VHH binders against FYVE and coiled-coil domain-containing protein 1 (FYCO1). Designs and how they scored, part 8

Target 1, 130 residues: FYVE and coiled-coil domain-containing protein 1 (FYCO1), of Homo sapiens (Human) (q9bqs8r1337to1466)
Amino acid sequence: EICLLKSGELMIKVPLTVDEIASFGEGSRELFVRSSTYSLIPITVAEAGLTISWVFSSDPKSISFSVVFQEAEDTPLDQCKVLIPTTRCNSHKENIQGQLKVRTPGIYMLIFDNTFSRFVSKKVFYHLTV

## First folded at step 5 (VHH)

Design a01 (framework vhh_8k46_1)
Fold by ESMFold2-Fast, scan of step 5:
Structure a01 (fold): chain B 130 residues (1-130), chain A 121 residues (1-121)
Amino acid sequence: as target 1 above (130 residues)
Amino acid sequence: AVQLQASGGGFVQPGGSLRLSCAASGFTFSSYAMGWFRQAPGKEREFVSAISGSGGSTYYADSVKGRFTISRDNSKNTVYLQMNSLRAEDTATYYCAKDLEYYSPSEYDYWGQGTQVTVSS
């Protein structure tokens, strides 16, 4: 699954802190994921015990989603611990919701994977809560 | 209802040119990738070319790269395939397709009516 990201190009990286997520408010943010690329949101967490929650949708078609744990900023993507394996989501038909309780301080990366798509670029609408 | 009407086929000599058109209706045209497939007698349908919704990205089968050019006019809801330097092996019925994720025929929910291209002396 992580091997699929090796064949794709990174489009956008949006680093966020817990404090920035706490400041999100009610609206959704947008993330562009071009055909044959992936985009990721690394969330730096200093303290264990909080829960990272997400809701997202995509237009015009589905997006694949995964969550990995990066021990340090320089840890290669293929050496990260897979917390949620890559799954194709019907994010174009419904809101996809999930959550993860932080057990270990570190970097939690939300990955929006469009490497399976040769022709269709997607816009991801996401909201995060801590 | 989704409708795709291919046209522009015909008889042409080797080395000649043809321009195919695909008129689309029933969906927001600029939001979908469009493509062309072809099928020769006794063979399966094969990928020819594809274009992204914006027209910013194009893709070609190795057999047609450098000879064929795909384009679209979102104001007319039309996809075009300009075919140059035609060869006998290009003889096939050409189909346009909507809503492409990948090169697989299984990604195409609707093929539309085809247009016949015959390249012969």
Scores: ipSAE 0.059, ipTM 0.428, lowest interface PAE 4.1, mean pLDDT 85

Design a02 (framework vhh_8k46_1)
Fold by ESMFold2-Fast, scan of step 5:
Structure a02 (fold): chain B 130 residues (1-130), chain A 121 residues (1-121)
Amino acid sequence: as target 1 above (130 residues)
Amino acid sequence: AVQLQASGGGFVQPGGSLRLSCAASGFTFSSYAMGWFRQAPGKEREFVSAISGSGGSTYYADSVKGRFTISRDNSKNTVYLQMNSLRAEDTATYYCAKDLEYYTPDEYDYWGQGTQVTVSS
């Protein structure tokens, strides 16, 4: 599924730092994921010990979600360490919540994968905390 | 309630043409991909064609590519299938479907009895 994602089209990348996430107010951010594409949020973490938490939903249908660790900015997506394997989420029916403790500094990529969908584009509503 | 009414089927000789229509109600038509599936007696339902909500993207099964054309009129809440150069193998009941996520028939909602197309001499 990560190999399918590699062959898919990247629509948008939203790079964030821990400091930026810590400055986020209440409320959700929006990310559009067109049919047959994927979008990702690379979170750069300088120090271990933090917990990255997420909550998301999607409209009108499900989205697949995964988390990978990128050791360096130039590491290809298919060579990243899979922390959470690609999973189809009923994110259109419920809020999907998760968290990950940072044990190694580096780049943590949250991947919203719509490559399985030929015809349905989605809006992802997400909130991140550290 | 969601309603999809397929029509336009009939008897036609090989090489002939038919245009199927699917009138939709009960949802925001332009927000959803629409498509056509067919099922011949004793066979599995198969994908025929699909069109995105805007009409900007169309997809066809290899067996119908070059002969069938899918289109939609969002002002009339209707999706069409223009079938040219019909063959005996095209004989089937044709169903329209809403909200196409995949190409497999089990991922779609099917409404009504569909519309029967018979291609025979």
Scores: ipSAE 0.015, ipTM 0.300, lowest interface PAE 6.9, mean pLDDT 84

Design a03 (framework vhh_8k46_1)
Fold by ESMFold2-Fast, scan of step 5:
Structure a03 (fold): chain B 130 residues (1-130), chain A 121 residues (1-121)
Amino acid sequence: as target 1 above (130 residues)
Amino acid sequence: AVQLQASGGGFVQPGGSLRLSCAASGFTFSSYAMGWFRQAPGKEREFVSAISGSGGSTYYADSVKGRFTISRDNSKNTVYLQMNSLRAEDTATYYCAKDLEWYSPSEYDYWGQGTQVTVSS
């Protein structure tokens, strides 16, 4: 008998609107991502044409990151359209930055994925602009 | 340079106990999760136990739960494995590991020399 790997669990959702992001100012926000979990930042965008931009880092180790498009609030994660596939980032050594242009109104989910880690919880420092 | 020195292995009969120690140097010990893996002859290394950097969380393989206890002393840069109610199937070389992300050995950047545990009548 050996200890089996556990499936990932959603720890927290941090829903944001475009107006909330526009009001953030220059400071970073913090998001805790427990070992064996992932956390979501669903960004609801009502109009096409905006560009969502992000910068993030993590402590003490790397975090995996992805972006998916969710047509409806109840659409399962595995049925969402993958815009940026899950990538392990050296976010503990450098700031990870990216952006995408909103072509379709809907929910854009930034996923901070720590399911690859059983023993190390991470704090993600992030800044968003629209 | 990172160094991990495991010790405390030996020969014991079934039902006996041993305490393993791992002395660490070359990194900020309290910032890293530490753990124990074991490898029996002809088998892959398997996870035994892990402890978070602060010592606040511990993890155990199902085969050792209730029998083994992991602990650490951050002031001494040492992690320990107390092994009770030992069984013949616990016979293996035991390795301590730094920088644990998961139960897989492939996530570790240093193993060091192991310590041999033999449980036999």
Scores: ipSAE 0.079, ipTM 0.472, lowest interface PAE 4.2, mean pLDDT 85

Design a04 (framework vhh_8k46_1)
Fold by ESMFold2-Fast, scan of step 5:
Structure a04 (fold): chain B 130 residues (1-130), chain A 121 residues (1-121)
Amino acid sequence: as target 1 above (130 residues)
Amino acid sequence: AVQLQASGGGFVQPGGSLRLSCAASGFTFSSYAMGWFRQAPGKEREFVSAISGSGGSTYYADSVKGRFTISRDNSKNTVYLQMNSLRAEDTATYYCAKDYEYYSPSEYDYWGQGTQVTVSS
């Protein structure tokens, strides 16, 4: 529960609702993550009981990934509950898959972290299912 | 195919200088950071220096800081390592690499063939 991101700049934030994700068709979406930055996908969930599933890859190199729970929109990142700790993924070599059961209504933030990289910017290709 | 050709090594006495070159092909050179690594016999490869794609940022290992200078010429697809005040402990095979990640230099892809530097009296 300590600060997930020690430093780095927010590049892009893509807020989504469950209804929006349920309306997504086939295909992946793109998210740019510049060197020394991170990007967020906050998913607002009104009721417990669903499963959030993700598949992603990155180009040209690896990206770090984490999932945190944000109780309210104004809750700072360093006060969010860590659900999946930051993990460096071989997302440039294979598709990374995962899922999470929603137990508590709130905001579930998918974090694509490129703060470890000083020279290499990445594109993340992702698909979400609820 | 990505190709990296290192050259410029040789024999020098302590205190001497050498200039290494790495000719690159098979990718958009100016879009990628480049680095130099070295490996002495029986030891692991160690980081020496790196330069951003634009040339605006450079990084050096503490052991070479103030003695070595990295530079690049994007019009010639070449990265250089100017080595001054050479010491016996600089004796190694020097390799150039594409795609430096500052925090994780082990993530370099596409090692070039090496060039041998020997510093002895």
Scores: ipSAE 0.014, ipTM 0.245, lowest interface PAE 7.9, mean pLDDT 83

Design a05 (framework vhh_8k46_1)
Fold by ESMFold2-Fast, scan of step 5:
Structure a05 (fold): chain B 130 residues (1-130), chain A 121 residues (1-121)
Amino acid sequence: as target 1 above (130 residues)
Amino acid sequence: AVQLQASGGGFVQPGGSLRLSCAASGFTFDDYAMGWFRQAPGKEREFVSAISWNSGSIYYADSVKGRFTISRDNSKNTVYLQMNSLRAEDTATYYCAKDLEYYSPSEYDYWGQGTQVTVSS
């Protein structure tokens, strides 16, 4: 798989465990993504069988979204498997929903990619369930 | 509250230079792109220049490219516009803006007072 993220700067990582997502509660959390950066949520999953679900929106404009799988914390980024390729979402006009069934233990990274935008920062409002 | 204070305007002859400053407060300056807009008498506000949060990306309107230089100092929460080779058509009130989402002046409700630049012989 091709290594993502070479053309941008990482702003923030928000690492989460399955137990933390199970305790997510009601409503959305906020993630700020500066212009020309990307932010990611690494979700560590110890056992197969779970379904990771997401809903997100962004303000004021669109954001690109992808999901990659990292077999272990030490796995190089260029060896991560792309599960959902980077796609520009109309997340400023509608809620973007998706889900993924965990077949293999490891790290599932949700990537909010604002590298295409040079001058517009985004707030991402997201809700996760397992 | 977000506050943007533009300064440095004045009277200058064609071919002259001025340096504008915009002091920002009320938000995390380092997280946002900053830009300059201007409004000439009887005209709508137009985009002049933009600079990303880390100065890695800079953009200029065609009318000012090669003559104006935008820069920022994140330690001072200030964005600057160096204006060289000024022309009569650069006469306008200059405004600074936070996070250039539209490049459209009508989409911004808050500009601050601006600073007047008059280029005249």
Scores: ipSAE 0.109, ipTM 0.547, lowest interface PAE 4.8, mean pLDDT 85

Design a06 (framework vhh_8k46_1)
Fold by ESMFold2-Fast, scan of step 5:
Structure a06 (fold): chain B 130 residues (1-130), chain A 121 residues (1-121)
Amino acid sequence: as target 1 above (130 residues)
Amino acid sequence: AVQLQASGGGFVQPGGSLRLSCAASGFTFDDYAMGWFRQAPGKEREFVSAISWSGGSTYYADSVKGRFTISRDNSKNTVYLQMNSLRAEDTATYYCAKDLEYYSPSEYDYWGQGTQVTVSS
């Protein structure tokens, strides 16, 4: 139920709104995730009914991915509702695709987790659509 | 374009000390973990030590723990290995390396030029 991040440091947080995502062009966005850290993309959704879709890859090696629902901005990560449990992805070999229909307004947090990696930092290339 | 230049090796008696340096270029040094490996003639390459991108975490092989200290200076793009209480078993060519998911030598993308350390009476 609870997203269990191993002891690691938050490297970066990239807050996005639905309107910002809707304005994205054709290109991939980049997110750097250092070894032993994780990065967050909190997506604030004001209305139910839309679908959040993602496609990502990583270089040079795999990254773990999860999606959690955060009721309020100050809700601790370990108290968020797990929507997609942490999964190690072959994102260095193929594009990882997923989607989620928003049924409850709130913050949908995409987590790129590199805490398992002692030495290898990753660049994550991602596309988001709503 | 990635270059790793190891230096500081030499001949030393058992119980002596040496400090190795690895000068890095061709990549954003402070974004990557760095490590040291060693290889004696006719042996497989062995993990020695590693340091995270920030210097906040360090790792050591059991055989060197307590005797060796790894450090880095991100402003100089350099990683260091301070070797104290050297033993005959530490005789090897020492290599610095970039990018390691696991501490296996086969996972490293790039190797340094190597610097020879000889511990003998």
Scores: ipSAE 0.014, ipTM 0.365, lowest interface PAE 7.5, mean pLDDT 83

Design a07 (framework vhh_8k46_1)
Fold by ESMFold2-Fast, scan of step 5:
Structure a07 (fold): chain B 130 residues (1-130), chain A 121 residues (1-121)
Amino acid sequence: as target 1 above (130 residues)
Amino acid sequence: AVQLQASGGGFVQPGGSLRLSCAASGFTFSDYAMGWFRQAPGKEREFVSAISWSGGYTYYADSVKGRFTISRDNSKNTVYLQMNSLRAEDTATYYCAKDLEYYSESEYDYWGQGTQVTVSS
């Protein structure tokens, strides 16, 4: 399996640990994803058996979402395993929910992909639990 | 408040050149894609060109591709449109736009100030 990202600019990378996510309040966090860019949240998980859960919405329009697995920090992005293929979400109309059980320690990257948009930037409101 | 001020229009003969500027204020300019639209008398507004927040990606309508070049200077909060090989069909009021849906109708507040371009012999 290959990690397939469309040609686009990386806008922001928000690295998180399990302990940081466990410390989050009930409120949503905010992530800005400019037109023609993508942003990613790499979550470092040291132990198997945890479940990563997410809820997100976007304003004013849809965003594409994917999840890839990076075995180690030095693993090239094109060698990451695709866990959830890139999918266009109606995140501007409803909350998008998902979860993933960690079977292998490593880095789980949540990707918010706005490279398809020529003109519309999005704010992504997200909440993560582990 | 978001403000966009287009300038640089004027009268030019066919084959001539003009450079349009759009000065932006009231928002973080470097966070948004910018574009140009135009409206000829009696016609609907049409897309001309767009540029990503970083300037890394540009988009052009087929009618202007190869003749027009869009660019931006994030340090000056300004987007530019260099127009070469102008034709009578390019006669229109040109509008600067901030981060709008491509080819869609947009709120007039996002279109900013227009600048008139007239290509005539």
Scores: ipSAE 0.012, ipTM 0.339, lowest interface PAE 8.6, mean pLDDT 83

Design a08 (framework vhh_8k46_1)
Fold by ESMFold2-Fast, scan of step 5:
Structure a08 (fold): chain B 130 residues (1-130), chain A 121 residues (1-121)
Amino acid sequence: as target 1 above (130 residues)
Amino acid sequence: AVQLQASGGGFVQPGGSLRLSCAASGFTFSDYAMGWFRQAPGKEREFVSAISGSGGYTYYADSVKGRFTISRDNSKNTVYLQMNSLRAEDTATYYCAKDLEYLSPDEYDYWGQGTQVTVSS
């Protein structure tokens, strides 16, 4: 129930297109999420019908994860449609996997939320497919 | 392997000061929050203070606020606890800890070797 707009600050934003994800290849990318911050990956999707899939882990502790739909780039974070509510993941113990089918063109935002943690920064290792 | 070495304890009279140090090795020091805990004779281990990896965020137990200051030097892989206006109730073995997510002793990853602080006349 942490309001990202009020309780934390944005650290990193990594915008990706469907074509960039299709070219991801094997292996994981790294995303650093400092204590009391969140980071996000906005995925711009022009056509409905594809499935966005993710797998991630974190070190050294858990990270919270959510997915929201942003209708336009200027839509405030608190006005985005929640597709997957914020959940604390045991991502430091296992790979967290998920997927969602794109039904509406727009921006699908993967949020790695570390605002609950005042003291522990995390490295998120993630892989995306479309 | 992760190593934490606490030092700087000793005997001091009430109202005195001590500075504790914790030398860390075996990990990227600036990526991890560091904290101090203490354990008095016959008591549970309790939280004293914590500092974020960057040093931008600090937290103190109510019993030590205004008297103790936590700091770190990431170039030296060392965290410090400056203890001023010491009281008899501060007598304890002081431990440094790595990788604190919450301010609970049960949520540490590693405990350093302790250093004894005795406040007595």
Scores: ipSAE 0.016, ipTM 0.250, lowest interface PAE 6.4, mean pLDDT 84

Design a09 (framework vhh_8k46_1)
Fold by ESMFold2-Fast, scan of step 5:
Structure a09 (fold): chain B 130 residues (1-130), chain A 121 residues (1-121)
Amino acid sequence: as target 1 above (130 residues)
Amino acid sequence: AVQLQASGGGFVQPGGSLRLSCAASGFTFSSYAMGWFRQAPGKEREFVSAISWSGGSTYYADSVKGRFTISRDNSKNTVYLQMNSLRAEDTATYYCAKDVEYYSASEYDYWGQGTQVTVSS
């Protein structure tokens, strides 16, 4: 997760609360991830016991995805716990889905990583449920 | 085998329009992003435009934004480049490419012959 150390290359950060995710409609939300950048969706969870679920796709090509846990807002990115290691997904051909049970309160960051792509920006279509 | 056949080039005056076509065969066209590159005499091959596998997303080099439009017809295995408001600096041989992800002429082996566009008064 070397790309997580490059805060200056972050193009978009979409901080969400559990309440905001619970209010999401049926439609996908869209996230634009420019070529050579990555985007973060930090989800702040106050209480253990819920499950964070996601489904996403991307256009026109694949995107890399990871999930890390940040114990506190001031925890450096390189000290975050990797829950799902960075993986290149065929998100342009199929829906990528996953889930994570919250056992510890804190910040769960979903990371869409396009740093490998020099010229092709991606649109990520995502659904989140709690 | 993979084949890409570009066509539609020609001679036009500044301000004119041309539509390029790229007929693809030998692979599942609807599964791949497609794009256009161009090469002017004495210059490196440069990116022009790209379109996603579904046609839902399009990308353009800054030099052509607002003037060029990329599109595709997955039923015909063809990608198109509509070029409007052509300028002398658009003069180049235009090549189509499969699976566009990175800008690099050395990454792509399937350029075909290309199609020449000349913009001159």
Scores: ipSAE 0.012, ipTM 0.162, lowest interface PAE 9.0, mean pLDDT 82

Design a10 (framework vhh_8k46_1)
Fold by ESMFold2-Fast, scan of step 5:
Structure a10 (fold): chain B 130 residues (1-130), chain A 121 residues (1-121)
Amino acid sequence: as target 1 above (130 residues)
Amino acid sequence: AVQLQASGGGFVQPGGSLRLSCAASGFTFSDYAMGWFRQAPGKEREFVSAISWSGGSTYYADSVKGRFTISRDNSKNTVYLQMNSLRAEDTATYYCAKDIEYYSYDEYDYWGQGTQVTVSS
């Protein structure tokens, strides 16, 4: 499967390691996603067998979410494997939960996609577990 | 607190021009899209125009395309609406709004008092 991202501007990239995620503690982290942009959380995983879990919400409106696999930092986005296709989430009304078992070491990119929204910027409140 | 102060309205003859301004305070202006709505007596509030946070994208209602131009100055926390070739049907109170997602409905939050535009011969 080819990684097909919508046309839009990358606003922010928040690289994380498994060890950093383990150190977060309780509570949510915050990510600002402007209108017509998308933001990435690339999670570098060195060893297979763990499960990446997420919970997120957004304010004031919905956000689109996807997960892609990038074999190496230099792998183009259009050559990433789509693990979870882009889906509009009612993340402003409820917590969106998901999980993914790591079968292959590499970079797992969580994509918060606000490119569909021309006018509404969003805050994404997220919690990650490994 | 968020404040939006619209100004620049007035009386103008058909074919004339006006420039509206909206001065914003109480938030990081460059992070948010801005828009203009209008409401005439006896009519619903309707979308007029919007501009993205960077100014790189602009949107217009079909009734104003080619006649109105929206712009912003992030250094002055101000959004503008240049109105050319004005018509009698453009007569309305004009409102500016922060972070709009929807078009043509009165349910959205408006922060300013508006500015009256009257086009008559």
Scores: ipSAE 0.012, ipTM 0.303, lowest interface PAE 8.1, mean pLDDT 83

Design a11 (framework vhh_8k46_1)
Fold by ESMFold2-Fast, scan of step 5:
Structure a11 (fold): chain B 130 residues (1-130), chain A 122 residues (1-122)
Amino acid sequence: as target 1 above (130 residues)
Amino acid sequence: AVQLQASGGGFVQPGGSLRLSCAASGFTFSSYAMGWFRQAPGKEREFVSAISGSGGSTYYADSVKGRFTISRDNSKNTVYLQMNSLRAEDTATYYCAKDLEYYDSPSEYDYWGQGTQVTVSS
């Protein structure tokens, strides 16, 4: 069960493929996460064995981050697997880096969770590598 | 520079009332949520109440619900705390805060407001 689906509203969804990420230039992309909402980046991966890497920061305050796995687009939300549980990051003070080796083809969702914040909207600056 | 000046504290008997004010300057007041926190003698600072920038949403600690009312006047750059039915356990220094995040976690907020002392005693 994915607790974030009960704790707030989805604001933005940015679907990406491995090919799109591989073609990204230098520099960060931006994602707005309003107070009391979450935003997510579903990454569709067709081949196991690659590594998804991320670097992000946020302004003006921290953001919570998690990663969940959806086996296929038609997989019910209650059957998604939590790979990295929601963690509050000091992303406003430092760059948060992480990586995950793809063991199973499917959809890997990076979740930027601002549902804990009632008053402060955030801009997330992120860079992805595959 | 950002300045927050809390005032209106004093001495009251149990059951009495006080109105606290926090005058703000140095920022666009209506763009920021404001809150009140308090620190009792020998205890850690705790959340009391918060109000959104527009005034459309308010939040209260369970210990003050029904007794305290937070409000703001964006034309005067001031946030208020009306305290009714005061109890001995409300005795504390009261601080106003800017740029609230998660209101259940006062350690995650920067306090720029000067405190005002409230003493409830017979």
Scores: ipSAE 0.034, ipTM 0.392, lowest interface PAE 5.3, mean pLDDT 84

Design a12 (framework vhh_8k46_1)
Fold by ESMFold2-Fast, scan of step 5:
Structure a12 (fold): chain B 130 residues (1-130), chain A 122 residues (1-122)
Amino acid sequence: as target 1 above (130 residues)
Amino acid sequence: AVQLQASGGGFVQPGGSLRLSCAASGFTFSDYAMGWFRQAPGKEREFVSAISWSGGSTYYADSVKGRFTISRDNSKNTVYLQMNSLRAEDTATYYCAKDLEYYTSPDEYDYWGQGTQVTVSS
């Protein structure tokens, strides 16, 4: 399957390594996602067998979330393998939790998608574990 | 049915202040973001400010940043707009809105109620 990110602008990209995630302390990180934009967290994984886990919330309203696999750094978004299809989450009311077992080395991109929103920018509060 | 009753408008001189209130009913107020829009005579409705369900995040149009403050009281089912340093260009009917993601047509807000008129003139 291909990832179709139709209309919207990339606001920010926060590349992370497994070692960086493993060194994170307690507490949430923040990611700002403007109205009509999306943001990416590419996680580079060198070895299979790892489980990537996430928990996130958003303020003041919902955010859409997806996970795609990027074989190489220069692979276009529309050619990435969709692992979790884009879903609108009630992340403004509850924590959204999920996990993926890494079976293939490569780049796992967590996508926070606010392209559907015309006027409401969001803060995403996220915590990642490996 | 959602009911939003705005009040607190009036006539004020440039540089003056007003505090608008929006009383909400027909939904679980504490679960939803709230916002303010305004419409001047002969103009389209425009975004003014928004506040998250908890009150932890606020957003403002560039034209009102530093002058207006949005707040809410979930125990009273009310959202507020404190307007300071008012200018003639702030003259408009002010409407509160529930769970705004889009603004595509003035018609979509008719059921919010009458709004409250703010006139800034010397």
Scores: ipSAE 0.021, ipTM 0.281, lowest interface PAE 4.4, mean pLDDT 83

Design a13 (framework vhh_8k46_1)
Fold by ESMFold2-Fast, scan of step 5:
Structure a13 (fold): chain B 130 residues (1-130), chain A 122 residues (1-122)
Amino acid sequence: as target 1 above (130 residues)
Amino acid sequence: AVQLQASGGGFVQPGGSLRLSCAASGFTFDDYAMGWFRQAPGKEREFVSAISWNSGSIYYADSVKGRFTISRDNSKNTVYLQMNSLRAEDTATYYCAKDLEWYDSPSEYDYWGQGTQVTVSS
């Protein structure tokens, strides 16, 4: 239930809408996650019933990943609902795939967490579908 | 050149103790997490224990928790593994490794030191 990353620093926030994701096309986007930081992709969803799907990899080493639900932009991070708890992924060796069905309108935050790494910044290659 | 020199292995009876040492040179020791891994005859290499650069984070495989203790002395560029209550299944070649991050997978470490053989037998 605690979704605030303790002792980490937010580096980048890339807000996306369902329409923007629908227009992604082929290929991956890049997201930089500096050592000792985390980066967020908040996806604003107006209607329940769609499925958010992701695939990502990272270079040169692993990244931790989680998904939290934020009911509104003014909802504090520590009050967000944890949908997928933080897990270190072998994203540097394989594509990590997942999906989540939207039950409630709101903001679904994909969190790429590099706070465990003191010296290694990562580039995350991601593709999203809705 | 980077060197990781493991030592302290030997023959012990079940219930005995050994202390392994890994002497590091050729890199800034304090910047790296250090791990111990082992490989039994005919088996894959497995994680044993890891320690962060400042000893603030320490990790153990479930098979060794409560019996083994990892420590490091940054002034001596050395990581240690104190092994107590040794069992026959602890028989393996023990390796030390370094990485800027901690991992429990042998394939994540960018340098493997030479091993030291531990044999637990009656």
Scores: ipSAE 0.107, ipTM 0.479, lowest interface PAE 3.2, mean pLDDT 87

